# VH-VL binders against Protein LST7 (LST7): the designs that were tried, part 15

Target 1, 242 residues: Protein LST7 (LST7), of Saccharomyces cerevisiae (p53237)
Amino acid sequence: MSSTVISLAHFCDKHGPRIISVTQSAEKGTLGEELLVPDYPTESYCESCLLQFPEESTRSMRCFIEDVPFITTQYSSIRYQLLNSIIKRAFSEETMIYDNMPFIFFDDLRGLNLVIGFKLYDENARGNERRYCFILTVDSRSHDDSMKMLSEHWNFIIGGFDKMIAYIKNIHKSEFLGKNKTVENNLETLNNNAFIGSYLRANKSKFGRNLVSLTDDKFLFVRIHKWNSFLLHTVMNENKLP

## First folded at step 22 (VH-VL)

Design cc5 (from bb4 with heavy chain S52L)
Fold by ESMFold2 at other seeds, fold request of step 23:
Structure cc5 (fold): chain C 242 residues (1-242), chain A 119 residues (1-119), chain B 107 residues (1-107)
Amino acid sequence: as target 1 above (242 residues)
Amino acid sequence: QITLKESGPTLVKPTQTLTLTCTFSGFSLRTSGVAVSWIRQPPGKALEWLALIYWEDKTRNNPSLKSRLTVTKDTSKNQVVLTMTNMDPVDTATYYCARLQDYTYFDYWGQGTLVTVSS
Amino acid sequence: DIQMTQSPSSLSTSVGDRVTITCRASQGINSYLAWYQQKPGKAPKLLIYEASSLQSGVASRFSGSGSGTDFTFTISSLQPEDVATYFCQQFYSYPRTFGQGTKLEIK
């Protein structure tokens, strides 16, 4: 298994910091079965926190790049406590400003972490915004070795996260603009006839929403899985510089 | 190169069970979102999706035929098998196997096998 | 089940002409639509996925557009090798469903 993983996390209105997905690699030539999580029912899981694959019962995704397996799950059975600690620190960090600016932290407990936070507008969220971040984690106590790995791949990883964040923001913006065009027609009617109903409806509209719903992209987490697998593979494969 | 090939009987009698085998090469059924699917086309009519199976042994059947269809796989042989019970002349069609990609569309198809159901 | 309605059912045109085929879904399917070409006696071949994305190795004269319920497939300049039946297919939900096809012939 590689010591490097990529996570997507958010700050849930009800649950605080929560991991949505983690992508990990296993040894080349294996099937990575030790990283798979058994299928389990998700009816009791928070809508906004849930990793939502196109097949509802599926809880693990696997792909292969040059015979290296990459697995994405909502949590890592071997790294659950570590990753939970990492996201608590990431969302508490004073210097994170959710504008795609990278942030790095290292300690003996959490290893080296590169974090890029972003926000999506959502009228159904507290404060009308939902907060997310992508995190590259090097699970190592050696600051010098971890920083060397990160420095060799810094621009690649930041560019990769920026590209996925831009994709998510763009399709979310397109979905939001579609809603606004229909609301604009309704607003003209409401402005002419009824303001009171609109105000009451807005006040009662707070609830959790999945990234799939926010983007109207049923395959969003498949795309994230494949992109994160590509990023990890490239980091692993390009470590052999002269 | 990715290939899929259908094999099995070309003539069956009404009420008999049809068993078709899809043998594929150039990929393994080990990646999430990749499935082998069965699709049929009655002469001169639209394609009809029948069933699929993923690497996890999860399956989906067309609800209109649900109780008649069983899909299984044999990973060691790179084969997927369709079993369809209680055949009727209306089931006369060319039967294809195809690869589903990323839970979405079918990127590679077999050449198809015509199955005629007649007494 | 999502019904896919294709128009026209057949079309006979000349080499070099612009060909337009439409596909209508019985409900909104976002952009989750694919177009296939099926030459006589052959299996379907994927041309366009996600409504407008051209599959690798497919000629640039083929294109697709649309979202929601109404989709259009276009051949900008018909070539002799394009004689085939063309199908749309939705992948929004199960069961996957196909249009009835448009037979394209050259005069």
Scores: ipSAE 0.786, ipTM 0.890, lowest interface PAE 0.7, mean pLDDT 86
Fold by ESMFold2 at other seeds, look of step 22:
Structure cc5 (fold): chain C 242 residues (1-242), chain A 119 residues (1-119), chain B 107 residues (1-107)
Amino acid sequence: as target 1 above (242 residues)
Amino acid sequence: QITLKESGPTLVKPTQTLTLTCTFSGFSLRTSGVAVSWIRQPPGKALEWLALIYWEDKTRNNPSLKSRLTVTKDTSKNQVVLTMTNMDPVDTATYYCARLQDYTYFDYWGQGTLVTVSS
Amino acid sequence: DIQMTQSPSSLSTSVGDRVTITCRASQGINSYLAWYQQKPGKAPKLLIYEASSLQSGVASRFSGSGSGTDFTFTISSLQPEDVATYFCQQFYSYPRTFGQGTKLEIK
C-alpha cells in the first residue's frame, strides 16, 4: 500500500547481492498485518544476510508513527520478486566508484531508485571489506513524476541516509579499534580508498558476518528500523497523504 | 499519558497461587520491542525481574522462577496478568509492572503493590 | 546470569557535594546499562539509559559514564530532593539484572 520503500542491501561473499531488510508503511489506522512476514526456513541465508533482531525468531518489526504502521522485514523473494535487478545494478562493478556518493537509476518495473553505498573493513571478508547500500525505491508512475517527488525530498533523504551510515561506520570503527589498536592507521587508509587496489571479492572467502557483530550493537537493526520509518513517514507527510 | 497499575490480593498464604493484574493506558501492546514486565522488590532487598510479554504473545521468564511463573495478556482490556504458584514467605515483596522499551530498559513503572505471604 | 555489583551500599553526604556511585558487571555488557532513582515508598524512575544518555525531563546534574564492565553514576551537586536509592540495571541479556542499590542520604 506504500508507493515508497527503503531497503538495506549488501554484497554477500557467498550469495552475491542480497537485500537484508525492506521498510515500508501500511495504511493509517490499520495494524499493517498483511506486511508481516512469518517465520521462513533460514537455510538459504548466511550469517551476513540475516536481519537480526534482539528476539531470535523475529523476522518482522513493527512500529507506529501518528497511527501509521511501519514494517521492516527480512527479504522474501516471494514478496519482493522484482528487487533482484535493482540490487544487482546497485552493486555493479564500475571503474568509477563513489564512496557515500548517491546515484539514481530508473527501473521499468520498480520505478525510481536512489542508492547510497558504504564499505566496512573486515579481515574475514573477501578483499577485507564488506559493501552495503541503502536504497529508496519510489513506485513507478512515470519517470518525470517520480523525479519531481524525489527532488522535493532529496536533501532530507540523503542527509538521513548519511547520518545512519555515519553512525554505522563510527561504531564499527570503535569496535574494531577497541580490539585491534595497532590497525588504526591501516583502517583509515583502506576506508579512505587511498591505496586499495581492488574492490572485488577476494578468491579467499572466509566467513560471513552480521552487521550486529561488525558493530557490536545488538540493537542496530532496531535503530535502522526506527530511523527508516521516520524517514518514510516524513516523506509521506510532505506528500499530503490521504 | 502512560500509566500502569497493579491490582490483586495483598495477603496470600503459603502454597497459594498469586494472581496479579497490570492494567495500563496511554499505549497498547502493538509495537515490536515493547513489553509489559513484572519486577519485584522484597523489603530492603534488590529488584528482581520476573517475566514479560510482548504483543506477539512471546514471553520471557526469569530462569530461577520459570516453572512458577505464567504471564498472559488480554489485549481488549489492556491487561497483563502474572500467575505465580506455590507462594512462600520469602516471596513477600512489592510487585511492579513496568513497560520495557525497545528490548532494553523500563521507562514507565506502576506504583507497585505489596504482597505479603504469611500464615 | 550477569551479576551487577554496586558500590557503595549506602552513602551519607552534604547538599552541594559531588556524589559518585559505581556499578560493575560480571562480564562485558557494552553500554547496555540503565540507572534508576527510587525515592522511599515510590516506584523507580529511569534517569540514564545506555550508560550515559539522559532521559527526557531529568535534571542535568545527573550523568553516567562507562562501558564494558565498569560504570559510574554522578550527581554533580547534591540537592535535598535527591535523597533516594539509586540502582543500575543491565539490558545486555536475559534475565535482566539489577544492582543491589545505593542508599543516598543527607547528613
Scores: ipSAE 0.754, ipTM 0.876, lowest interface PAE 0.8, mean pLDDT 83
Fold by ESMFold2 at other seeds, fold request of step 23:
Structure cc5 (fold): chain C 242 residues (1-242), chain A 119 residues (1-119), chain B 107 residues (1-107)
Amino acid sequence: as target 1 above (242 residues)
Amino acid sequence: QITLKESGPTLVKPTQTLTLTCTFSGFSLRTSGVAVSWIRQPPGKALEWLALIYWEDKTRNNPSLKSRLTVTKDTSKNQVVLTMTNMDPVDTATYYCARLQDYTYFDYWGQGTLVTVSS
Amino acid sequence: DIQMTQSPSSLSTSVGDRVTITCRASQGINSYLAWYQQKPGKAPKLLIYEASSLQSGVASRFSGSGSGTDFTFTISSLQPEDVATYFCQQFYSYPRTFGQGTKLEIK
């Protein structure tokens, strides 16, 4: 089982730092069944924290690359406490500025972590923004070995996270502009209803929203799973990309 | 070299139960979002999706036929089985099995088997 | 259920001509649409997925575009082997539904 994992996390308005998904690998030639999570009720998860697959009954997503299984789940049964500690530190860092600028931290408890934060505009969120990050974690006490792996793959990992973040931001922006153009097409109605406009501006309701809703992409977490699996496989493979 | 092949009876009497087997090779039902699906095409008419099964044994049936359809799998044989009860002459069609990819579309299809329902 | 309506129902054109087929969904389906080719007596073959992405091994003369409710399938230069029925399929929701097809002939 590889010591390297990729997480997507956010700062929930209600719950603070929470993992949305974690992607892990298992031993080549196995099915990775030890990484699967059991069926559980999703009613305990708020909408913004939930890992939402196209089939609502799905709790674990699995794929295979060169016979290596990769599993994406809401939580890791074997690394639960570690990953929870990691996201608490990641979101408390004063240098996290959510501008796609990477930062790194390492300690004996949390291993080596590469973090890239980003944010999405949402008028239904506290501060009109939702804050997210992707985290690559090397679960190893050997600082030198972990840093060697990271330095060998730095540009690949950063570029990979940047591409997924750009994808998410672009489809979120497209959804927002689509709604604005619809509103603009009804400008005469809005202009003639000054009271309604003033009322709506003053009373924006706050509630959690899933990334699937923010992007209008039912397959978003499938794409994230497959992309993260590809990134992990590439950094694990001794025959690296050129 | 992904292939799927349908097998089973080509003639069925009204009220009988149809059982069709899809045998596939070149992939295994072990990847999320990958399913084996049954789809039929009555002569000269549009394709109609019937049912599917994923590796987790999760299934979906077309609501219009839901009580008539059962889909099961045998992973060791790379087989998926459709059972359709109470056959009627209007069910005469070519029946295909196909691979669903990424919860989305059907990227590989079997050759199909014509099933005629008549007395 | 989402209805998929294709136009035209049949089409007869010359080799080398540009062919355009449309598919309309009864509601917005994002870009969650696929196009298939079915030659006489054969199984359907996937050509285009996610409205505009070309499937591996499919000739580059085939293309797709559109989003929302209106989608277009194009053959840039018709070849003799393209005689077939073409149909669209939505994968926005269940049940998966297909267009009724467009029969393409040459001459």
Scores: ipSAE 0.784, ipTM 0.884, lowest interface PAE 0.7, mean pLDDT 86
Fold by ESMFold2 at other seeds, last read:
Structure cc5 (fold): chain C 242 residues (1-242), chain A 119 residues (1-119), chain B 107 residues (1-107)
Amino acid sequence: as target 1 above (242 residues)
Amino acid sequence: QITLKESGPTLVKPTQTLTLTCTFSGFSLRTSGVAVSWIRQPPGKALEWLALIYWEDKTRNNPSLKSRLTVTKDTSKNQVVLTMTNMDPVDTATYYCARLQDYTYFDYWGQGTLVTVSS
Amino acid sequence: DIQMTQSPSSLSTSVGDRVTITCRASQGINSYLAWYQQKPGKAPKLLIYEASSLQSGVASRFSGSGSGTDFTFTISSLQPEDVATYFCQQFYSYPRTFGQGTKLEIK
């Protein structure tokens, strides 16, 4: 039987396409323990690629909706190769426009995928922007069944992704505007001396930043986990429950 | 539906160890970010957070009392146990257990139990 | 530790009055603040989370606002059943800390 999952991914300046988080479901009545991941050192992860929890020792988030477990992790132990292949294709599509426009692709290897890309401004990123996408994946070999599920839930899934993307963009704008006001004040004093201003800009280096830092929201990935769990649960119930 | 209930002694002598049990119903410790926490309120004073435990057996203790506090759980009984060593009259307070939600705030509280420390 | 300072410490007012209680954090805490009501002899009850979001089942006369260090809790029209102590709690960092409380009485 096919399984539906939601991924958040980005195009890392250093590492290319990378999964940040994946949300998966397990069988109703179980604890979903096969989806939990073991401990791993976070110091080995790129800052921008890391799924960052409010408790630093946490590696898996789990919740339950109507006794169905939903688990969010940095990577999927059961779908690792599949999801890595999917994000490589998603970020290589010339039609991906990081403006909340959805697109889909299907093939026998990757199944059916609905992708919505978005951007966040960051002066510390190459090109002053960081690129992300949410992906709904239907891991099935039946094209007709996957397309039927997607067509029945199209507006719901797109609306759900749009709401989370809007949330992320809005709190990022708020954090960015706060920083820019203080930076503009500093630059105004430094720009009265062009040498000093040029020196400060020359010392800037490109580096990765976590979405938690970009939004100043310590609970961002808790919200994403719960929202993605809700989206998955709704899609599963509409297809299974009369 | 969701309830928490504190149980244990109401009178403890100085230097003794206090053991309090929180029995809860209407939820299980199985969801990330959900914890059972202990909080106390001395008469006429502010609430003071003591300790908590998550479903993963991860714990946090208030640094001001760290060496005195131990929190354990028994998932099969829906119980969380606080142990607090070397009790002193200044520890006289109402002790609450409460449910932490989403790593954030306490959405359900027990009725509380007054613990008096005196000879 | 983040200290939470409430003002006033007590308040006596009339039914129908607007009540305002403030809470100040010793450092910025974003919007990571909750407000609780504790009626005499009863368990605390969550009213407001994340500074301004109303908990389900809580009357609409209760509201909260603020971010950073300064937060406000408001009862738009005091009712007799609102006699209680109200306190704030930060969830920005550990240890979780509470304001000292504001005892609200009806004169």
Scores: ipSAE 0.794, ipTM 0.886, lowest interface PAE 0.7, mean pLDDT 87

